# Designs tried in a protein design chat: VH-VL binders against TATA-box-binding protein (tbp). Part 30

Target 1, 182 residues: TATA-box-binding protein (tbp), of Cenarchaeum symbiosum (o74045)
Amino acid sequence: MLDPRTRPRVVNVVSTSDLVQRVSAKKMAAMPCCMYDEAVYGGRCGYIKTPGMQGRVTVFISGKMISVGARSVRASFGQLHEARLHLVRNGAAGDCKIRPVVRNIVATVDAGRNVPIDRISSRMPGAVYDPGSFPGMILKGLDSCSFLVFASGKMVIAGAKSPDELRRSSFDLLTRLNNAGA
Short names: E, the ipSAE of ESMFold2; O, the ipSAE of ESMFold2 at other seeds; V2, 0.75 times the mean of E and O plus 0.25 times the DockQ between their complexes.

## First folded at step 16 (VH-VL; framework fv_disitamab)

Design s6 (from r3 with heavy chain D103E; at its last look DockQ between E and O 0.86; V2 from the best seeds 0.66)
Fold by ESMFold2 at other seeds, look of step 16:
Structure s6 (fold): chain C 182 residues (1-182), chain A 117 residues (1-117), chain B 105 residues (1-105)
Amino acid sequence: as target 1 above (182 residues)
Amino acid sequence: EVQLVQSGAEVKKPGATVKISCKVSGYTFEDYYIHWVQQAPGKGLEWMGRVDPESGETWYNQKFKDKATITADKSTDTAYMELSSLRSEDTAVYFCARWEYYEFDYWGQGTLVTVSS
Amino acid sequence: DIQMTQSPSSVSASVGDRVTITCKASQGIDEYVAWYQQKPGKAPKLLIYYASSLQSGVPSRFSGSGSGTDFTLTISSLQPEDFATYYCQQFYRLTFGGGTKVEIK
């Protein structure tokens, strides 16, 4: 049996925030750790990457920001806060506060063994398994979460909006697989 | 229990090279950056650089970019820092530390490198 | 770069004393300050993150405060194991304060 308490491994977090002000393109072009090119993406955004960031932050001249590539919510929010500090210190934005919002958490669970998805998919309501089209079984989870389950025992949970929601969804997935005879 | 275990103290002559290891356990090595910090005798802490164990991507403090080479080996859960062209001013304790974004939550025990004629 | 100025450089104190250490950033860094304890011959140990959040396993006699540029570490009742050097650190540019040595009076 699968252990429903197996900790999911977060592999990507997307979060957003808004500076609620325009960002100076001129200052972004001049500051370190920032890629801004007027010829790229119509000149409407720059990209901040610093030594501490696991991913990067896209900064739109409108003041909107998107954090991608972080491996935790803490790091994802940290990237947005660091980008804000960097913009303010370099004069590209005025002093401000931001309220980051998680948009998507993607995590993996590894059973460490094969899972007989060819056999159990028929026992799971709403499961989609068509190996000619996609090698994994697709399930809907709690709230906005979706599950992918592969015969290898690798699993993907996507769409969680918090670590707590991710934890509950992981428990739900593994319990449902056990009940189906995984 | 999270542990970072470093290789033992080294005594080197000027001009030599040293490679310090930092083996991690108690967590997934690829999930956290490993940073390196220098502490010269009687001095404070100074950040040197870091590696992403997942990709091998590095970033260096400009002060150390020609001195240090930082690597990670996923197969052994071990980060390394190589110091080249050693001089007496490189005598220090060198720490590896796990980056938890905003702070370093776990540290290696330190490796003393002594450069002496 | 953001500079971290730590004061005092040393404090002579007795067991039971209240000890206060300050750290000043050259520019605002919100609450993104960590505090570390380092005993001689040992690695630094994380005490406080986010200026005021206590790391798991750290005694409650340690506390932190501050926001913006001015930050404080307080030891409410000094214990024998607390004689050490304390460092502040900010995440932007990964810089440390110069340290404060807490010594037996």
Scores: ipSAE 0.605, ipTM 0.829, lowest interface PAE 1.7, mean pLDDT 91
Fold by ESMFold2, look of step 16:
Structure s6 (fold): chain C 182 residues (1-182), chain A 117 residues (1-117), chain B 105 residues (1-105)
Amino acid sequence: as target 1 above (182 residues)
Amino acid sequence: EVQLVQSGAEVKKPGATVKISCKVSGYTFEDYYIHWVQQAPGKGLEWMGRVDPESGETWYNQKFKDKATITADKSTDTAYMELSSLRSEDTAVYFCARWEYYEFDYWGQGTLVTVSS
Amino acid sequence: DIQMTQSPSSVSASVGDRVTITCKASQGIDEYVAWYQQKPGKAPKLLIYYASSLQSGVPSRFSGSGSGTDFTLTISSLQPEDFATYYCQQFYRLTFGGGTKVEIK
């Protein structure tokens, strides 16, 4: 039996925040650690990446920001706070507070063995498995989560909005697989 | 228990190369950046650069971009820093440290590199 | 870039004294400051993160405070093992303060 308490490994967190002000395109084009090109996306955004960031932050002229590529919620929020400081230091935005929000957490779980998804998919309500089209079994999980389960025992959980939701969804997934005969 | 264990002290001649290792244990190597920090004798701490052990991507402090080469080996959970064209002013203790985003929570014990004729 | 100005550069104190070390950022960095202790021949040791959160295993005589630009590390009653150099650090640009050496008076 699979251990339902197996901890998922977070591989990507998407978070957003709003500076609630317009951001200077001219200043973004001139500042370090920022890629901005008026010819790209009609000049709607720039991209900030600093030495501390695991991913990067997209900054829209409207003041909206999107953090991608961080491996934890802490790092994802850290990227947004760092981008804010970078914009303010370089005069592209005025000093402000932000309230980051998690939009998506993607994590993996490794069973450490094969999982007989061709056998158990028929025993799991709502499972989608069409190996001719896609090699993994697709399941809908708790709240906003979705699961991908591969015969190798590799699994992906996507759509969680918090670390707690991710942990509950991981437990749910592994329990459902056990009940189906995994 | 999280540990970062560095290779031992080195004595080198000017112009030589040295490669310092930093072996980690107690966590998944790929999940955290490893940074390197120089401390010259009697001086403060200065950031040198870092590596993403997952991708191998590096970033250097401009002061050290022509001096240091930082790498990571996922198969041995070990980060490395190579210092080239050593001069007497490169004499220092070199630390590896784990980045927890905002602070360095775990440090290696340091490696003294002495450059003398 | 955001500069970290640490003061004093050194302080002479006796066992039992209250010691206060300050760190000033040239621009607001909220509470994202860490403090480290370093004894001769040893690696820095994390004491405080988020300006005021005590790292596990650190004695309660250490405390941190501040937000924005001004930050303080306080040792409420100095002990013999506290004679060391203390560094502040901010996460933006990965920069350290110049250090404060706490010496026996």
Scores: ipSAE 0.590, ipTM 0.829, lowest interface PAE 1.8, mean pLDDT 90
ESMFold2 (binder alone), look of step 16: mean pLDDT 90; pTM 0.907

## First folded at step 17 (VH-VL; framework fv_disitamab)

Design t1 (from s3 with light chain S26D; at its last look DockQ between E and O 0.05; V2 from the best seeds 0.00; counts 0 for: pae E 7.9 > 2, placed apart)
Fold by ESMFold2, look of step 17:
Structure t1 (fold): chain C 182 residues (1-182), chain A 117 residues (1-117), chain B 105 residues (1-105)
Amino acid sequence: as target 1 above (182 residues)
Amino acid sequence: EVQLVQSGAEVKKPGATVKISCKVSGYTFEDYYIHWVQQAPGKGLEWMGRVDPEEGEKWYNEKFKDKATITADKSTDTAYMELSSLRSEDTAVYFCARWEYYDFDYWGQGTLVTVSS
Amino acid sequence: DIQMTQSPSSVSASVGDRVTITCKADQGIDEYVAWYQQKPGKAPKLLIYYASSLQSGVPSRFSGSGSGTDFTLTISSLQPEDFATYYCQQFYRMTFGGGTKVEIK
């Protein structure tokens, strides 16, 4: 019996924000911790990675920013705030406030044992399991979440928009697996 | 309870190498970067570099890039920093610390490295 | 990197005194400042994050304030265990202030 209160481990958070101004391509090309080449993607964006970042921040000339690769919402928002400070320090943007928004949280759960997805998939409404095409069982959650469950007992939860949604979705997933005989 | 436990003090001669360990417990080692901070006698704190324990990616303060080698071993939940070609000005306390993005929330107890002939 | 200037470098005070330490950034950093206490032979200990939020387990006599470039750590009634060196830190490229030593008068 799986413990429905098992805490999922966050492995990626995607968040976005907007500087509400254009960003200087010339300054991005010259500043440290920034990969910008006007021959790449038509010069529409640069990529900021600093020592504190787990992932990186894509900065579009339009002022839009995307944070990827952080392992928490705190770090994901922190990457956007740090990118803003970096751009301002190097003269690529004027000072402003940003309002980060979570777009996607991906997390894992590990049962620590095999899960008989071949046996239980027919007992779970809406489950998709075709091992010839994809080795995992695919489930939809009640919210924006999707679940992947592998025979090894490894599981992936994707599509959550907040830590609370992630926790509720994890509880739902593990409860449904238990009810199906996992 | 989160803990970072460092290896004990070292006395080395100039030109030697030292490897300091930082063993982590109380959380998932791979989820947080481990940073290293130097404090020379009577001086403030200076950032040296860090490692991503998940992927092994490293980043060094330029001042220390030819002095320090930072690694992580996720099988033992331990980060390491090796200091090479030691000189007397490398005498300092060296700390490992956990990065919680905006601040360092947990620190190792420090390792004194003394370089003398 | 964004430089942090901490003042004073030292202060002599008695038990019960109000102690104020300041930290100035050369660029606006919003509220993203942390304060640490370090006793001789010990690691730094996080006291304050986000300029004014008290870390769990830290006595309420410690408080922080400030936004933008100017930040203050205040000890409202100094206790014997508060004699230590205090550091500010901002998160952009892990920059620390030079420290303020609080000594018994």
Scores: ipSAE 0.665, ipTM 0.852, lowest interface PAE 1.5, mean pLDDT 91
Fold by ESMFold2 at other seeds, look of step 17:
Parts: sequence; C-alpha cells; structure tokens
Structure t1 (fold): chain C 182 residues (1-182), chain A 117 residues (1-117), chain B 105 residues (1-105)
Amino acid sequence: as target 1 above (182 residues)
Amino acid sequence: EVQLVQSGAEVKKPGATVKISCKVSGYTFEDYYIHWVQQAPGKGLEWMGRVDPEEGEKWYNEKFKDKATITADKSTDTAYMELSSLRSEDTAVYFCARWEYYDFDYWGQGTLVTVSS
Amino acid sequence: DIQMTQSPSSVSASVGDRVTITCKADQGIDEYVAWYQQKPGKAPKLLIYYASSLQSGVPSRFSGSGSGTDFTLTISSLQPEDFATYYCQQFYRMTFGGGTKVEIK
C-alpha cells in the first residue's frame, strides 16, 4: 500500500506578475545581474539573476515578468519582488507594487518501491501507457494537474496552481493507484 | 531538527589554506542555498558567497572571490568553504547559513579561524 | 549595494526597560527586513521576518514594525537573556546593518 500522505517534493514553481508600465531596454542592457541582448527575441525581454535567486526572472519590455526555477512559492514570489527592486534601483522601471500569481508547480513523489504500472494501467480510466513510446504511465489529475508514474515508483505531478492543490492532487494520485492494485 | 554543524576552530600561519565544513541534517540539502558569512573580531556580519547544492552553481561577493572557494557535496550533505593565502586580516568567525529567501533561518555554530605567527 | 544604517550602535539598559532599535535602508524594500539576535560566541538567531512577523519559538516581547525604508525592533520588557547584539538584514543583496549592542546598565 502506498501512503497517500507522502509529501510531494517541489522542484519548480513558475509565477508571474505585471509592473503595469514599460521597462527601459537601455537601462536593462546597462545594469548588473541582467542579461539583455537586442538581437535575442527581438529585444522583447531581459533576464535577471541575482545571488539570492534559485532561478531567474524574465522581464518583458511590456512590464510583464515570469519567475522560473524556484523550489517554493515563497522563493518564486521572492524572485519577482527582488527583480522589481532591482529594476527600480537601476532606473529601468518606476516604483510600483506587484501581485505575483502562481502559474505552475512541478513536484515529485517517490513511492519508495516499484509500482506495477503495466498491470494497473488497464484498471485506471484515462491512463495512457505505451512503454515503446514513453516508459511512464500518464494520468490526468484534479483541476489542472497531470501525473507521470514510473515503474520504479518515481512520480511527477505538474500543473498545480497552489500548494493546497498540489497536496490534494498527490493524495488523489496515490489513493487511485492503491485502488487499482499498486 | 534542522542542523548545520561546522568543523572546529583552526589556527593557521600566514600563507596557509583552511577548509571549513558545514554538514546539514533535518532537511533535503539540495533544496536550499548555503551561504557563508564572515564576522571579524568585534565586527558585524558580511556576506561572502553561496552555493546551490543541487547544481553546484556558485556566487561570490567580489571582495572574497579571490580568497574563498565554496563547494557542496550532496553525497554527504556537506558544504565547504576553503580560504587560501591566509593573512592576519582573515582572522574571523565564519558561519554557514541556510537561505529561506528573504532571510537566513538556520545558522551553523561558526568556525573561528585564527591566523598568527 | 544598499547601505543599511542601524542605530543606535549600542544602548545601555536595565531589566524591564523598553528598548527600541532602528534600521534604515537607502532604497524602499517594502516589508522585506529580518532581525537577528546574536549572543557572544553564538550564531545569529532569526527573530523577526517580513518586518513584523515573529519567528516560531521567539518570545512575544520582541516585535518589529515598519515598511519602505524605516524599520524598528522593539523589546517591550528587557529580560536578562536579551543582552546581545541585534542586526537587521534586507534580502536584496543580502545586506546587514552594522549591529546594535544591548548592554546591561
């Protein structure tokens, strides 16, 4: 029996926010911790990476920002707030407030044992398992989540929009696997 | 539960090298950056640099980039800082700390490095 | 590179006193300030994060306030174990204040 309360390990959080103003390309090109090249993507964005960031923040000239690579929502939102402060400090944007939004949480679950996906996939509605094409079983989950389940017992949950949704989806996945004979 | 345990105090001669360890327990080592902070005798705290234990990526304060080498070994859940070409000015307590974004929530106990003849 | 200006550098106080320590940033940082306590020979200990949120296990006599550039740590009734040095820290570029030593009077 799989333990449905096994805590998923977050490996990536994507979040976004909007400065609601245009960002100076000239200032981004000149400031530290920022990679901006007019020849890349038509000069539409720069990339901020500071010592505190686990990932990076993409800053579009439109003022939209995307945080990637953080391993928690706290860090993902922190990256957006830090990018805002960096832009303001260097004169690339005017002072403003932002409202970060989680777009995607990717997490892993390890069953700690093999899972007989070849046997249970036929007993799970909507499961896709074609080992000649892809070694894992693919499932749709709650809300916006999807699951990958490997015979090794490694699992991936993607598409959660909050830690609570992630927890519920993880519990649902493991319960459905148990009911199918995992 | 969360612990950062540093190696013991060191007394070194000028020109020597020292390697300080910081072993973590009570959490997944790869999930948090480990930072290093210098505190000279009677002085405040100064950030030195950090490592991503997952990928080994490093970032140094420019003041310390030619003095310090920061590494992580995820097979032993241990971060390291090596100080080279030691001078008397390098006499300080050196801390490792876990970055929780916005703040440092857990610290090692500190390692005193004394550089004297 | 943001300067964090902490004042006073030291304060002499008695058990039971109210102690107030300030920290100024040269750029607005919203509420993203942390406060640490450090006793001699020990590592810093996180007291306050987000300017005013009390870290778990920290006595309620510690409180923080402020937003923007000006921040305050308050000890409402000083206890014997509170004689220590206190540091503010802001998350942008991981900058610490110079410290405030709270000494017995």
Scores: ipSAE 0.670, ipTM 0.856, lowest interface PAE 1.5, mean pLDDT 91
ESMFold2 (binder alone), look of step 17: mean pLDDT 91; pTM 0.918
ESMFold2, look of step 18: ipSAE 0.025; ipTM 0.584
ESMFold2 (binder alone), look of step 18: mean pLDDT 91; pTM 0.920
ESMFold2 at other seeds, look of step 18: ipSAE 0.609; ipTM 0.837

Design t2 (from r3 with heavy chain K65E; at its last look DockQ between E and O 0.95; V2 from the best seeds 0.00; counts 0 for: pae E 2.1 > 2)
Fold by ESMFold2 at other seeds, look of step 17:
Structure t2 (fold): chain C 182 residues (1-182), chain A 117 residues (1-117), chain B 105 residues (1-105)
Amino acid sequence: as target 1 above (182 residues)
Amino acid sequence: EVQLVQSGAEVKKPGATVKISCKVSGYTFEDYYIHWVQQAPGKGLEWMGRVDPESGETWYNQKFEDKATITADKSTDTAYMELSSLRSEDTAVYFCARWEYYDFDYWGQGTLVTVSS
Amino acid sequence: DIQMTQSPSSVSASVGDRVTITCKASQGIDEYVAWYQQKPGKAPKLLIYYASSLQSGVPSRFSGSGSGTDFTLTISSLQPEDFATYYCQQFYRLTFGGGTKVEIK
């Protein structure tokens, strides 16, 4: 039996926020820890990466920001707050507050053993398993979550919008696999 | 229980090299950056640099970029910092610490490096 | 870069006293300040993060406050185990204050 309480390991969090103002392209081009080139992507955005960031923050001239590559919600929100502070300190944006929003949490679960997806996929209504096209079994989960399950016992949960939703979805996935004979 | 365990104290001559280890346990090594902090005798804390244990990517405080080389070995859950061309002013306690984005929540016990003739 | 200035550099106090330590940033950093306790020969220990949030396992006599440039750590009733050096730290450019040594009077 799989342990339904196995803690999922967060590997990527996408979060967004809005400065609700335009951002100075000239200032972004001049400030440290920022990659901006008006010849690239039509000059629509810059990319901020600092020593503390696990990923990076995309900053659009419109003031919208996207944080990617962080391994926790705390770090993902931290990247947005740091980017905002960096923009303000370098004069690229005026002083402001932001309200970060989680858009997607991707996590992994490792069963620690093989899972017989060939055998159990037929017992799970709605499962998509076409090994000629993709080696994993695809399942829909709770709320906005989707699951990938591989024969190796490695699993991916994507689409969670909170740590609590992720925890519930992980429990649901492992319980459903157990019930199907995993 | 999260733990960061550092290698023992070192006594070195000027010009020598030292390599300090920081072995972690109680969490997934690759999930958190490991940072290094210097504390000279009777002085405060100064950030030196960090490594991403997943990719090996590093970033250094410019003060230390010609002094320190930070690495990680994810097969042994161990971060390292090598200090080269040691001088007497490099005498300090060196800490490894886990970065929790806004702060350092767990620290190694520290490694005293003494540089003397 | 943002400089963190701690004051006082030392405090002489008795058990039961209220102790206040301040940290001033040279430029606004919102509430992104952490506080650490360090005893002689030991590693720093996280007390407060996000200016005012208490780390798990830290006694409630510790509190933090502030936003912008001025931050405080308060020990409401000093205990024998609280004699230590305290550091503030901001996450932007990873800088520490100079420390405040709390000594027994």
Scores: ipSAE 0.625, ipTM 0.846, lowest interface PAE 1.6, mean pLDDT 91
Fold by ESMFold2, look of step 17:
Structure t2 (fold): chain C 182 residues (1-182), chain A 117 residues (1-117), chain B 105 residues (1-105)
Amino acid sequence: as target 1 above (182 residues)
Amino acid sequence: EVQLVQSGAEVKKPGATVKISCKVSGYTFEDYYIHWVQQAPGKGLEWMGRVDPESGETWYNQKFEDKATITADKSTDTAYMELSSLRSEDTAVYFCARWEYYDFDYWGQGTLVTVSS
Amino acid sequence: DIQMTQSPSSVSASVGDRVTITCKASQGIDEYVAWYQQKPGKAPKLLIYYASSLQSGVPSRFSGSGSGTDFTLTISSLQPEDFATYYCQQFYRLTFGGGTKVEIK
């Protein structure tokens, strides 16, 4: 019997923000901790990675920014705020305020044992399990979440927009698996 | 719950090498960077570098690039810092700390390295 | 690089006194300042993050304020266990202030 209160382990958070201004490509090319190459993606973006970042921030010339690779929402938003300060300090952007938005949280749950997805998939409404095409069982969760469940007991939760949504979706997933005889 | 426990004090001669350990418990080691901070006797805190325990990727303060080697062993939940070619100026307390973005929320107890003679 | 200038370098105070320590950043860093307490022979302990948010388990006599370039740590009524050195830290480039030693008068 799976413990529905098992905490999911966040492995990636994607968040975005907008500086609402163009960003200087020349300044980005000269900044420390920034990779900018005009031959890459038509010179439309640079990548900021500092010692404190778990992932990186993509900065588009348009002023849009994408944070990837952080292992928490706090770190994901922190990456965007640090990128903003870095751009402003180096003259690549004017002083501004941003409002980060979570776009996707990916987390894992490990049952620590095999899960009989071949047996239980027929007992779960909406489950998709076609091992000839994909080895895992695919489930829709509440809201925007999706679940992947593998026979090994490894599980992936994707599409959450907040830590609370992730927690509720994890509880829902594990409860549904238990009720189906996992 | 969260603990960072460092290896004990060391006394070394100039030119020697020391390796300090930082064993982590109470959280998933791979989820947070481990940073190292030097504090010379009677002095302030100075950032040395950090490691991503998941990938082993490191980043060093330029001042310490030729002095320190930081590693992580995720099978034992332990980070290490090796100091080479020790000089008297390297006498200090060395801390490991967990990075919670913006700040260091948990610290090891510190390891005194004394370089004399 | 953004430098953190901390003042005063030391304060002589009595139990019950109100103590204020300042930290000034060379460029604006919004509210991204942390404050640490360090007792002799011990590791630093996080007191305050985001300039004003109190870390769990820290007594309410500690408070922080400020944004932009000017930040303060206040101890509203100094207790015997508060005699220590206090450091500010900014997250950008992982820089610490020089420290403020709070001593018994």
Scores: ipSAE 0.564, ipTM 0.842, lowest interface PAE 2.1, mean pLDDT 91
ESMFold2 (binder alone), look of step 17: mean pLDDT 91; pTM 0.917

Design t3 (from s3 with light chain L54R Q55E; at its last look DockQ between E and O 0.86; V2 from the best seeds 0.00; counts 0 for: pae O 2.3 > 2)
Fold by ESMFold2, look of step 17:
Structure t3 (fold): chain C 182 residues (1-182), chain A 117 residues (1-117), chain B 105 residues (1-105)
Amino acid sequence: as target 1 above (182 residues)
Amino acid sequence: EVQLVQSGAEVKKPGATVKISCKVSGYTFEDYYIHWVQQAPGKGLEWMGRVDPEEGEKWYNEKFKDKATITADKSTDTAYMELSSLRSEDTAVYFCARWEYYDFDYWGQGTLVTVSS
Amino acid sequence: DIQMTQSPSSVSASVGDRVTITCKASQGIDEYVAWYQQKPGKAPKLLIYYASSRESGVPSRFSGSGSGTDFTLTISSLQPEDFATYYCQQFYRMTFGGGTKVEIK
């Protein structure tokens, strides 16, 4: 039996926010910790990475921002707030407030043993398993989550919009695997 | 329980090298950056640099970029900082700390490095 | 660069006194300030994050406030175990204040 309370390990959080103003391409091209290239995506965005960031923040000329590569929601939101402060202090944007929104949490769960997905997949409603094309079993989870389950016992949860949703989805996944004979 | 355990105090002569270790436990080492902070005797705290234990990416405070080399070994859950060409002004306590984005939530106990002739 | 100016540098106070420590940023940093306690020979310990949120296990006599550029740490009733140096820290570029040494008279 798998432990349904096994803590999922967050490996990536995507979050977004909007400065609700245009961002100066000229200032982004000149400021530190920012890469901007007019030839890339028609000059529509730059990329901010500072020493505190686990990932990076994409800043669009429209004022939209995307945080990627953070390993927690706190860090993902922190990257957006730091990017905003960085843009304002370097004159690329006017002072403003933002409200970050989580778009996707990707996490892993390790069963610590093999999972017989060959046997289990036919007993799990909605499971997709075609080992000739992809070695993992694909499941739909609660709300916006989806699961990948590998024979090694490694599992991926994607699509969660909050840590609470991730926790519930992890519990659901492990419970369903147990009920199917994992 | 989250812990960061540093190697013991060192006494070095000018020109020597020292390598300080910071072994973590109680969490997944790869999930958090490890930063290093200097505290000279009777002085405040100064950020030195950090490493991403997952990818090995490093970033240094400009003041310390020619003094410190920061690394991580995820096979042993240990971060390291090597200080080269030691001078008497490098005498300080050196801390490793875990970055929780806005703040440092867990710290090593500190390693005193004394540089004297 | 954003400087953090901490005051006072030291204070002598009696058990039961209210102690207030200030930290000023040279530019606005919203509420993203942390406060640490450091006892002699020990590592800093996180007390307050987000300017006013207490870390788990921190006594209620510790409180933080402020936003923008002006931040305070308050000890409402000083206890003997509160003898320490206190540091503020702002998240942008990991910058610390100069510290405030609190001594019990």
Scores: ipSAE 0.582, ipTM 0.830, lowest interface PAE 1.9, mean pLDDT 91
Fold by ESMFold2 at other seeds, look of step 17:
Structure t3 (fold): chain C 182 residues (1-182), chain A 117 residues (1-117), chain B 105 residues (1-105)
Amino acid sequence: as target 1 above (182 residues)
Amino acid sequence: EVQLVQSGAEVKKPGATVKISCKVSGYTFEDYYIHWVQQAPGKGLEWMGRVDPEEGEKWYNEKFKDKATITADKSTDTAYMELSSLRSEDTAVYFCARWEYYDFDYWGQGTLVTVSS
Amino acid sequence: DIQMTQSPSSVSASVGDRVTITCKASQGIDEYVAWYQQKPGKAPKLLIYYASSRESGVPSRFSGSGSGTDFTLTISSLQPEDFATYYCQQFYRMTFGGGTKVEIK
């Protein structure tokens, strides 16, 4: 049987925040650790990556920001706070406070063995498995979570809004798979 | 328990090369950047650079970019820093540390590199 | 770039004394300062993060404060095991202060 207490490995956290002000395109184009090109996306956003960031922060001229590629909520929020300081430090935005919000946590679980998704998908209500279109079984989980389960035993959990929700959803997924004969 | 264990002290002649290892345990090596910090005798701490163990991406403090080569081997959960063209000014303790965004929560015990004058 | 100026460079104190160490940033860095303790021949140990939050297992006699450019670490009643060098660090560009050695008077 699958171990329901297997800890999911977080591979991406998406978080957002709002500077509640417009950001200077001219300053973004000139500052370090920032890629901005008016010809790309019509000059709508720039991308900040510093040595401490695992991913990057997209900064829209509207003041909205998206943090991607971080491997924890702490790092995802840290990227937004660092991007804010970087923008303020370089004169691209005025001083302000931000309130980051988690939008999506993506994590993986590895069963360490094959999972017979071709046989168990019919025993799981709402499961979608069409190997001609997509090799994995798709299943809805708790709250906003969705699951992808592959025959190899690789699994993806997406849509969690907190680490606690992710933990509960992972346990639920593995328990349901066991009950279906995984 | 999270641990970072570094290789032992080294004594080198000027012009030589040294490679320091930092083996981690107690967590998934690929999930956290490993940074390197220099501490010259009687001096403070200075950030040298870091590596992403997942992808091998590196960033260096400009001061050290021509001195240090930082790498990671995820098959052995070990980060490395190689110091080239050693000079007496490179005599220092070198630490590896885990970046927990905002701060360094776990440190290796340090590796003393002594370059004979 | 942002410089971290730490003072004093050393302080001589007795067990039971209140010790205050300051760290000044050349530009504002909000509350994103960490404090480390380093004993001779040992690695630094994280004490305080976010300027004022104690790391797990750190005694309550250690406290941090500050925001913007001015930050302090306070040891309310110095104990024998607290004789060490203390460093501040800011997360933006991973810059350390110069250190403060706390030694027995």
Scores: ipSAE 0.540, ipTM 0.822, lowest interface PAE 2.3, mean pLDDT 90
ESMFold2 (binder alone), look of step 17: mean pLDDT 91; pTM 0.920

